VHH binders against Putative pumilio homolog 16 (APUM16). Designs and how they scored, part 36

Target 1, 332 residues: Putative pumilio homolog 16 (APUM16), of Arabidopsis thaliana (Mouse-ear cress) (q9fie9)
Amino acid sequence: MANNNSFSMSTMFNTIQEILNEEPLTVPSPPSRGGYSLFHIRKAEMDIQRIFNFMTGSEDLKDDISVLDTGTLMWMASLMTSDCDYFMVITTNKNGSKTLQKLMGMSDDMDVFFFEAIMRLFIHVMTDKYASYVTIQGMRVFQQDKRELMYDQILRYACFLAGDQYGCIALNEIITDLDDPYYRDQLLDIVANNALLLSNDAYGNFVVQHVLKLRDSRCTRNIADKLCGYCVELSFKKYGSYIVERLLEAGDVPMATVVLDLLACKTEMLIRLARSEYGNFVVCKALELTNEILTADLFYGLVNRLMPYRHLLHRSPRSKIATILDSMSVPN
Below, E stands for the ipSAE of ESMFold2; O stands for the ipSAE of OpenDDE; V2 stands for 0.75 times the mean of E and O plus 0.25 times the DockQ between their complexes.

## First folded at step 24 (VHH; framework vhh_6fv0_2)

Design aa2 (from y3 with Y32H F110W; at its last look DockQ between E and O 0.25; V2 from the best seeds 0.00; counts 0 for: pae E 3.5 > 2, unsure alone 63.5 < 65)
Fold by ESMFold2, look of step 24:
Structure aa2 (fold): chain B 332 residues (1-332), chain A 123 residues (1-123)
Amino acid sequence: as target 1 above (332 residues)
Amino acid sequence: QVQLQESGGGLVQPGGSLRLSCAASGFTFSDHWMSWVRQAPEKGLEWVSTISGSGGYTSYKDSVKGRFTVSRDNAKNTLYLQMNSLKPEDAAQYYCAKDSFYSDSTRYPWDYRGQGTQVTVSS
């Protein structure tokens, strides 16, 4: 039988310290305690090392978890969820997260352990790169009563999650998967009602963009309504300009809402926007998308405001707006 | 009444180190997860690091991982943030916050923050 370093008494303690994503000095160091025969570890700590090695080991070595008997799986679920630190150390590991996802849904009784651990640690799980996928898996495989409680938490923390680097990704996955109209509509409404705040956020803008890509007409209209009167302000900003461009692309009514906002500001402000680092892209896209017969009033509204200042627009670095205006001046 | 007081901020050169402290009272410190958050110029409130009640689990924003170390002394009701290899991007007002993410919490995360301590990274 081949030995590996993670299963000897000395190796087990060193492995725990080396692979724990916490203070390495909080675990016993074998050299500082003299010989390894002095290590007296609790049965539970040995059990956790075995569970950790199993859960975080290569996916190839445990591809068929279904071979394990129900008693062993229940023991594992109970022990790994018995302490918040155990659960987080396992689920924030890439392989630990993947393995846990395979265990979820196998048994409703086992799922109780996973559900309770997730709920105690909901925000911490949802904002981690790997552990967030454990929650997403729970949303896919848990019984309806558990999923409803999880949706309630998602609704409560939706704006916070949207502003988090990993939370926004997890939230977008949940939005994509969500079929229940009651929770779906409420979540989309929360995103729409906070569209201005989220559109200005480094991560929240991706949630607004994702929701717009769903092409839900009610949600898109609500977002356009909440951003009405703010499109010029947003277009000066990196993240806000992304959202305004997505609204321009979302359909005739959102596009008209944006263009009417652009036309409602004073010409001096529109020219400042057209020359700005991010706003020039918004104005350019508005010109491109309104250059059709059914939107001619919007198109020429923009052109008539911009054309007298074409010389200033040429002085802007890499201005596509001036090029568009130049292509139109010859026929007149 | 929850009381949190940060200290240890100051002026440091790029690449330098600072150690922040947060004295906590008015709640059972060891039962609560704690976080460090910061507010930088032209940026909103930003999460930096979290530590579990026991100290057995820690997590960090990617941009500070490997440079910052969060720790706690539950006997002294004190939270620490050791900041090494400081960059100009780390300059901010730093707050310690009582984590309220547990089930049945009705409060927005980081509602309980101290007054903050300023970290400035000079050229």
Scores: ipSAE 0.342, ipTM 0.710, lowest interface PAE 3.5, mean pLDDT 81
Fold by OpenDDE, look of step 24:
Structure aa2 (fold): chain B 332 residues (1-332), chain A 123 residues (1-123)
Amino acid sequence: as target 1 above (332 residues)
Amino acid sequence: QVQLQESGGGLVQPGGSLRLSCAASGFTFSDHWMSWVRQAPEKGLEWVSTISGSGGYTSYKDSVKGRFTVSRDNAKNTLYLQMNSLKPEDAAQYYCAKDSFYSDSTRYPWDYRGQGTQVTVSS
């Protein structure tokens, strides 16, 4: 009874938590709500609504922002970030997010407010469809010291973010935008080291695919190493098959890794894969690439294993594999 | 010590409703954001909903928007999840989780969660 220990993202996250036991950076506590008079409260409420309307109401806010004085903008920034709920309401709004992104980078003093808010709500912001772009913008326009702190958080939560519907998108954007090789390499290492887990995740697989598209040789090799022995299993899955196809295309070493997995598996499994909805593309690509690169041993290895079952492969209406095999059986 | 205890799960038919509860102790409940997460068989842990400390902000997974409602009673240290129009794909073990922020010592999302409550949707 093979305890198929279902790879759980939760297990991965727990493991990461054990590694990241570093000392918490102290985020300043929000200012204590002093005893505002009823009048002040009402005025504040009115201001809150006005700001909200301003931030969320107009797509053409470029012109409106430009007419506001620095003091007003600073006040707005302060007010928007003074309350976590309020900040989230604005940042998770499509227009609000856009407007915030425009405000970011206008002033270092303003950016402090935004930075602190983002850091306080880092995970919630990064896992939101629209708010994550505010963080991305921060990574572009904030001062280096702030960006570094943000990078530290990104690194810390990289696997978590990768497994999130919107976090994975944000993470990919960040990886793409990174101009610092140090942080970039670290992120790539995290992805590579967790390639198997991420490849089996509904959202993490997009991060692995994205990283493979970057064609970083070191990262690609590391991913191939981590996926060695698992390529057949991954190939039965929709997104897994895409990853395996990318590995096949990534170079000789990754290709060989995949092909060797195909050659090492049971014949029944290989035939099932060749006939499967997604696996057939992997097997076909493997045949095509090994034939093109004249890796005769790998190519003929596959051909020899598949050839006895050619009749089964012909029954698959879209099987290019059968066509390839047929072309090999013609006695010159 | 942070303690979370989920309840309210059960068997329902498609289209049915459940209300989950989570009793919290060991921390200042009102000062912390709370989340519901779930784990279906052979699937990983996935986020469902989050509510801020005051309850002034809520968020939902797209697939549950309009059907699920998160709420909290800070006086009772209790988190709720009203689930309406349940679908088979909603079947999972549901967990209440204390959210971790940058300032939190553990610094890991959903590291504090209960034992969960099972939701089964079957015709």
Scores: ipSAE 0.715, ipTM 0.897, lowest interface PAE 0.6, mean pLDDT 87
ESMFold2 (binder alone), look of step 24: mean pLDDT 79; pTM 0.809

Design aa3 (from y3 with Y32H S103G; at its last look DockQ between E and O 0.27; V2 from the best seeds 0.00; counts 0 for: pae E 2.2 > 2)
Fold by ESMFold2, look of step 24:
Structure aa3 (fold): chain B 332 residues (1-332), chain A 123 residues (1-123)
Amino acid sequence: as target 1 above (332 residues)
Amino acid sequence: QVQLQESGGGLVQPGGSLRLSCAASGFTFSDHWMSWVRQAPEKGLEWVSTISGSGGYTSYKDSVKGRFTVSRDNAKNTLYLQMNSLKPEDAAQYYCAKDSFYGDSTRYPFDYRGQGTQVTVSS
């Protein structure tokens, strides 16, 4: 409850929150006789309303920003970051996020306001669909000392962010953009050291997959080492199977690690895997990728264990393992 | 000194409703952002929703958005979670959490200290 007699909850702020929280507007039109008397908005409330309209308005705002003087921009930055709720309402709005990104980097003094608001709310900003891109933009355009503090927070919460629907996307963008080897290698090491946990996560698996696609040989080796001995178990699981497929594609050594894990289990388990909902794709990809001269021992290791059971593999839905085996079942 | 006591869990049928409460003490409740987190059997801890100290900002995990409503009563130092249209995947131990303690680089950002309250969805 805000009123004019206490330090505010601004009435405009509550109205902005209702719009941004997608509250349905089913209220009948107010009477014309009393309508405009309810719209006598105080100066401070008008100022946040003007800032909200400016921040959430047209995408052509870039040209309007370039016309505004430094004092006006500083005043806007100060006011919209003055309250955590103001900042979150603006930054979680699609257009508000884009406009904030355009303002960032224009002035180091203005950036202090944005940096402090982001750091105060770091986890909440990083796990929002739109606000996370404000943080990413800060990491692109802020002064180095601010960027280093932001990377320290990313390193601290990397596993939490990786497990979040929007946090995993933001984290992957940061991983793509990160050029500083000190922070990049630490972040990649955190992902690799937690690879088993993340590979089983609905969102964390996307982070492990993204890191493998970087083709950083040290990180790929670390992930393969951490998952060695677990590839069969992972391959039975929806998210784990994605990771094992990415390891198979990541290079000859990670591929060999996976295939040796497959060959190390009992034949009964390998057949169960080949017939399973997710594992059939792993076994099929292992056969396809090892079917080369230099990996012939791995390929025929798999084929020799699967061939006696090809009748069971014909019953596996959407699997092409049986097709591969049938192409090899010609008598000499 | 910080104490969080969850209550209101129970057995419900799919599509049913349940209201969780969290009594807080040992800190200035209105100064802190509060969250609900949950842990299903054989699963890791999952963030559900957050509410700002004033109650002016709320956020939800997409899978519960439109079904769950977080609220707080700062006069009673109590956090609430109204859970409607419950699904089997909502079954979990639910914890309320205060702003995190930051002690290491992999630390979870929410401080959950209570016993939690169990939500079970039959069928």
Scores: ipSAE 0.527, ipTM 0.805, lowest interface PAE 2.1, mean pLDDT 82
Fold by OpenDDE, look of step 24:
Structure aa3 (fold): chain B 332 residues (1-332), chain A 123 residues (1-123)
Amino acid sequence: as target 1 above (332 residues)
Amino acid sequence: QVQLQESGGGLVQPGGSLRLSCAASGFTFSDHWMSWVRQAPEKGLEWVSTISGSGGYTSYKDSVKGRFTVSRDNAKNTLYLQMNSLKPEDAAQYYCAKDSFYGDSTRYPFDYRGQGTQVTVSS
């Protein structure tokens, strides 16, 4: 009975990170609570507050960044990133985030502080409404080595981020901004491989939609493959229907995938879909596109399945489907 | 071994309040960010709130802002979630989670989560 103590790679990574964190990046240790006179503590506190006020102040103060000397900026950067709580308080502030974004890229030395802070708080930053833009900015202005490390984190947490209210936005921006095909393709693969899960998620669906809009043929095909058999179910949902519509428009193969799902489902389900709030658009689009591309088999397949229930489809005041069917019943 | 044990769930009426607790052991509690996550029936796991190790930073899902308060007692190794003005949509299994920034290829940036505590909001 071999006690497979599956040494969770997580422990090794944590240990490595602990070790890496133990390497004294000579980040000036926050002054140890040693014998600093009450005066020094107060001064430090005052400085913290001043920096906070500066960072979170009105846009009018941002013009003041340009007048600050490099030493002051470096000191500010160091202080802001010396404490995770303090960094988060600043970066999650709307103005603070903006100010931080402006500071990023001004100096490689400063960027080290920001990079480290972002990496330490990566998920927390990426899932925040304003802080996520700091990461996005980092991906734009940081040196390649830092960006690569950030990409690794993005890839690692891609599905999680996609399902997050703000993470999904950040992820979409990152996908859009990606210049490196290697990382882009990997990210697209992750999205595609998890297309069904993400399509059913309140926020993940936006990522799938976004990726489909990019018109990457490989990714689109992969998404279609993953959603094969699920298109009808998705079409009943608001955002799912958008995804399915995008697939219909994406090309012959994705279109066929969707239409075949429509043809394969139970008649009752198809009619329900055709009459549903969101599904009616999908069915209508399927009819329109199959008719346009002269995929006669697919088009007439749909028509033949829907035609016996035309009377039910007419009861829907806005049903374009009924109109299409009516046009087919008139013997040219 | 890391252990997280949630408690405090129950049945409440809309507008009611609950206080969840999570007892943590097996790690230095004060050094880790902690989160609350929840899973409603037929829904995926969703993040609710996070608190830093010191408690100096807190964050919330928008839908619970102003109603929920996360706190911690590091001396007791306990995480709390005060839930006020509960809504039917808040009904879920609530989990305490140890945050990991560099953790395993898991779908969620959590190293560990408890067994959860059920919150039911009656209509």
Scores: ipSAE 0.263, ipTM 0.687, lowest interface PAE 1.9, mean pLDDT 85
ESMFold2 (binder alone), look of step 24: mean pLDDT 80; pTM 0.819

Design aa4 (from y3 with Y32H P109V; at its last look DockQ between E and O 0.47; V2 from the best seeds 0.00; counts 0 for: pae E 3.2 > 2, grease 24.9 > 24.2)
Fold by OpenDDE, look of step 24:
Structure aa4 (fold): chain B 332 residues (1-332), chain A 123 residues (1-123)
Amino acid sequence: as target 1 above (332 residues)
Amino acid sequence: QVQLQESGGGLVQPGGSLRLSCAASGFTFSDHWMSWVRQAPEKGLEWVSTISGSGGYTSYKDSVKGRFTVSRDNAKNTLYLQMNSLKPEDAAQYYCAKDSFYSDSTRYVFDYRGQGTQVTVSS
């Protein structure tokens, strides 16, 4: 009865927060709503607005950051991260995001504030068009311990992020930037293991495509394995066809996987694919590559299946397939 | 036990409006970010909108920006989604979801979601 103590990351975060709370970082306690005079409230409000304006102001402020003293920056960082709503408002702003990225890495002490805010709002930040870049920057400039915690979150939510409009972009950037083979491989494994799902997703397909472009042999092979039997279906789709084309180009094993799917499907389906908007490119590429690598069995397998329907393929104005088939019909 | 109950779905014509509601119970509603997600036929679950606990922050899917408005009444433990200028592509089962940043390796970052309410957009 293995007590799978599902180490709730919430417990870890609570513990980390507790640990972080135990170190007397004299983070000025958010002013307890105590009797702050209307004046203090107004001042605080003014400060909030000032910071907002500063953070979200025009790029010309780059020079202004450099003139701010460390204490002021620390105070700003603390204030910006003291409220989740306020932090999100800044980070989701195009300029705010950029400014934050510049502030990140300036001080380890400041980075703690940013790290905590990012972690608290991790998914919200990662799925935002501009805020996701803050996380990316954190992955570049934060201390290793913080980066590792962020990696854990990325891994945990990798599939979700891949399926998100902005998360997929962030994920791709992170994959590209990853220097740690351990985390990189895990992330690649997640993508590969979920290749079919992601390939059929409006945004996930970009992640699969991106990973294939990395030319990691292990990952590519795993993706091919997961997509085995589904290549024809994917090829009818715009982005799916791109994935399948990438597989064809990835090496002998992935190529064979795709071609075997093409050979295994019903003739009618193959012909439909060959005539389809996107599938025609896949079939054409398959023919070209199998011919080039002299995989005679695969090439002639395709040719033999397609040849009886050559007349249908000629009706497609852009059909390179017909041209290839015609070249085979010429009796030497 | 956390409970989420969506309502307000229905049939509307293109360009029409609907207001969805989600009644929440079993947790401190004001302390949690809430989201709307939807699932169209033969499509996966997609995120639509999120609102912070206080309501001071909102976010939207690009395709619904300017048309949909998420809001909440913490006193009533209710989440809302005002949908204006509805399009056929908005037709889906809509779910309210309690956001979680540290949930298990699921494909969504929600602790809980309701049973959903159906939105149909047809001429």
Scores: ipSAE 0.023, ipTM 0.566, lowest interface PAE 2.9, mean pLDDT 84
Fold by ESMFold2, look of step 24:
Structure aa4 (fold): chain B 332 residues (1-332), chain A 123 residues (1-123)
Amino acid sequence: as target 1 above (332 residues)
Amino acid sequence: QVQLQESGGGLVQPGGSLRLSCAASGFTFSDHWMSWVRQAPEKGLEWVSTISGSGGYTSYKDSVKGRFTVSRDNAKNTLYLQMNSLKPEDAAQYYCAKDSFYSDSTRYVFDYRGQGTQVTVSS
């Protein structure tokens, strides 16, 4: 009864849009000062509660950050990054994350504070719904030396992040938006080299699916190579079957790799797969995609193995394989 | 040497409560963030909750938020997890773990954990 599959492809897209547009959900909000803001408070009198209220308050109350003097902004940056708890409470708040993103890139001296806090708390920042976008913003606006160190951490923890509910979303955002081809290609290679492990993971499969949708020929070939020999095994499993279906759709060579893998198993195993909870969809898609003149050998390879067992496939109500086979027995 | 010992598990009916404890030694407890993780039969480790070294920051997996409360007593080097409104899906072996922010293990960031304590939820 527990729902561990809340992030499908459609759900991931909707969730990303909700994160970008979501208002705070907590009914009690920090007290508002009305017409006053942080810039009217002397630095010696500032405390962390006032900084928290400013950073996490409504975006409408602080439309013009530029009215704050540089000294006040530097003091804020220093104080809110001085304690790991302060930084995490601010950055995991929806408005706190948005406000911090606006402050990033304004001053290289301020950015040092933000960078050091992010790196100290990297895993916790990257696995949070809102704080992960602070890291993504840093990769957009920080100086190159900082960005390279952040990419190194992404590469180091890529598989862990891919297996996390919010980490997989952040990682996919990084893959999509990455403007450094050297780090992008290395990240794609890490995903491809771990494709078998990730394809069986509740969240990692979405990362593999995402990189396949990029249509990067080298990455797709590497994934197909790493999964070659495992497509039948994967197709019996919930998350593995989704990956095999995406590989079938990724191009003629990956499709052929999958179908040849299906044809390499014993007929008894192929029939068991065709009748299985998840594998029936793989076999059906393989039939649909190979039903063309250029792939006729693959199509009829599957049909010839399945046709003698058509009566068993009719007893499988979750599959349209039998319908496809029946259409071939009708007079021309 | 890092040593962690979990306790407080048991059998409880749905809707019931349990309080888990974790005794820590072999490191400066208050300097380190601590986490609870769990493992159900034939499943991998699942993160449940994290608490900062001072206790000023806590975080929870969405499915347990509002039902579970993590806390710590730095004078006693002890980590706690109060589990309320337990569901059958919460049944698992529960482990406390030292959070390794800069671990060299790329797949297992929680490098040190105890032997665990079993939580069973059934009527």
Scores: ipSAE 0.382, ipTM 0.745, lowest interface PAE 3.2, mean pLDDT 81
ESMFold2 (binder alone), look of step 24: mean pLDDT 79; pTM 0.808

Design aa5 (from y3 with Y32H D99E; at its last look DockQ between E and O 0.32; V2 from the best seeds 0.00; counts 0 for: pae E 3.5 > 2)
Fold by OpenDDE, look of step 24:
Structure aa5 (fold): chain B 332 residues (1-332), chain A 123 residues (1-123)
Amino acid sequence: as target 1 above (332 residues)
Amino acid sequence: QVQLQESGGGLVQPGGSLRLSCAASGFTFSDHWMSWVRQAPEKGLEWVSTISGSGGYTSYKDSVKGRFTVSRDNAKNTLYLQMNSLKPEDAAQYYCAKESFYSDSTRYPFDYRGQGTQVTVSS
């Protein structure tokens, strides 16, 4: 019965803070009466404000950071990460985020503070417009052990993050930066397995699109499989249509999957799709690609279904479909 | 055991307002960050707002910024979400959630959440 002592990073953080607090800063023994002198509070407050101003005030902090000694930087890092509210205030600030990113990787000792803060606030950081870049930077500069732990969190919350406005961006960046096939493949699998959900999501669709652009054959096929039977529905949607178009272009198997969906749907639906704002591009692309690859059965299948309604397709000012159909009606 | 109970949902017209409440028990409420999440039909769970334990930090989804306000009363162990200028796209089941990122094997954030309260926005 392996007592999986789930090493709570929060516990580690608390322990580290305790350890750091135990180093006898010869802070003169606060006089016996518990009142942190107004002076100490004020000094602490001043320091907090000073750090905040430093972190958030200057766009060109490269020079300023370089002038600070390691001890000062360590102290700053410790103070910034000692309070979650304070950390979030800094990290969610555009300049603060940038400054943090610059500080990250300067010292392994400092990185521990940043890592712990990120992990404690992982979802909040990853779903923030600016703070998410701090995590991305961590994935680039942190030691491998820390990166692995972060990866575990990313994998765990991948679908949730994909559906988030800023999380999806962060995920895409992380996917792009990933050099470890193990983690990359797992992440791709998660995206593929949830392709239908993500494709229908306002932000998740960007992740699916991004993954398709990577041209990973295994992942693409898996996505095609998951979207089988749903391509027509997706094609009516703006971003869904992009996904379907990407599938058409991805290879023979994904193309066939899409085309078979087009062939399997009701004629009325197909015609509606062909005339729709976004679907017309999908149908057109399907015709073009099936014709190009000489998949006669798929191409003529589409043509035969569309041809009786050619007159309706001509009424659409931008319909390349009608043009393709017309070209087929000319007896060689 | 962690218990969360949402209330305050209902039917409102576009532009209307609602105030959601969440009663929390089974943990030290003031020590935990709390979030509101929502799920619309056929959509995934999405984050709406977060408030720190002390209430000193708040964050919002961009689409609700300026319209929604999260607050908490730690003495009452209650989380609030004031929703103003409601839009049809805000219609969803709303959940208050306690974060537990390290505690269990679940692959979902905010795994400790209540039963939710339904918000419907219709003309």
Scores: ipSAE 0.417, ipTM 0.763, lowest interface PAE 1.4, mean pLDDT 86
Fold by ESMFold2, look of step 24:
Structure aa5 (fold): chain B 332 residues (1-332), chain A 123 residues (1-123)
Amino acid sequence: as target 1 above (332 residues)
Amino acid sequence: QVQLQESGGGLVQPGGSLRLSCAASGFTFSDHWMSWVRQAPEKGLEWVSTISGSGGYTSYKDSVKGRFTVSRDNAKNTLYLQMNSLKPEDAAQYYCAKESFYSDSTRYPFDYRGQGTQVTVSS
């Protein structure tokens, strides 16, 4: 919620009302909490409220952290990670995520609390806009043994994360940062083996695109193999067309795979594709990339199928497909 | 023996509201995190929202934040999804799911899923 009112005196109670209830309680209604009376509040609940305010507060927390004793920080780490709900509420807050990232790496003993909480809640942390960066930070600053266990979890849930709106972003960051060839190659293989499913997904397509941009020849070959026979279908779709364009750009063998798929469909379907909202860009790029001596058979194959229907491709004099076809009679 | 029974779906106009329910049995409901997932025709399963066992933590897919509210009544072993300001893209078969940390390579990580309830948004 966008609250614009001034907090001249910000209190824990105001913060609690914003988090737990959109509207302030009507007087004299007591809080609807379980078996506790209005006049008694547990010390642990008060301490959690104070930790939440500290973790989610804005300002330069580096100075605040420097003022706090190591023992106090350890106690804070212990309490905020003691309950799954507390940890998730803190880490999914924009400022809570930033503050936690600053605390990580300061102490190996404190990091144990953070690591255990992250691993217990891995899927939920990784699919949140802000909490996912806590996990990424852990992979940067935790000891090697912890990092390896985190990579194992990434491998286990890679396809699920790829299909999530925030998981796909976090997964792409991890793919970029991952230096260990053992884990990197396994992750790339999982993405490639599931390339068709992911390419048809609103979020998974971004992971496939990202992996293709890495220019890893083995992974690119595997993706091309899995998408063989599906490139026309994909090219009619907004996100599928992006994948096919990236595959065309990825090298001679992936490009040939795509073009042969285009040539394998009936001419009526190819013309429908060339006139379609997304597929026209695929056909245009295929023509541009095959217009070389070593790929002349592919270029000529496309031109021969499209040329008889050139009149249907002239929506504008500046149409790229029509322009390429019109130039076929230019002297060499 | 785990059973999940969804209800409350139907046909609504854009901008309308529906309240989905999921009756759960065969496990200690309050000990488990629950999720709503949905599937539109010819699409894969899509996560919608999650609620912790106590109800103290909730999370939502961005496209439904502010419009959908997940809740639970642990005394009645029932999970709810209040859906407001419905859009055509929300039309799908909705399932409640008991969460799991074990997953197949391409599937959402849940142990059990009900038969679902259809939400249709038209006009």
Scores: ipSAE 0.338, ipTM 0.718, lowest interface PAE 3.5, mean pLDDT 81
ESMFold2 (binder alone), look of step 24: mean pLDDT 80; pTM 0.812

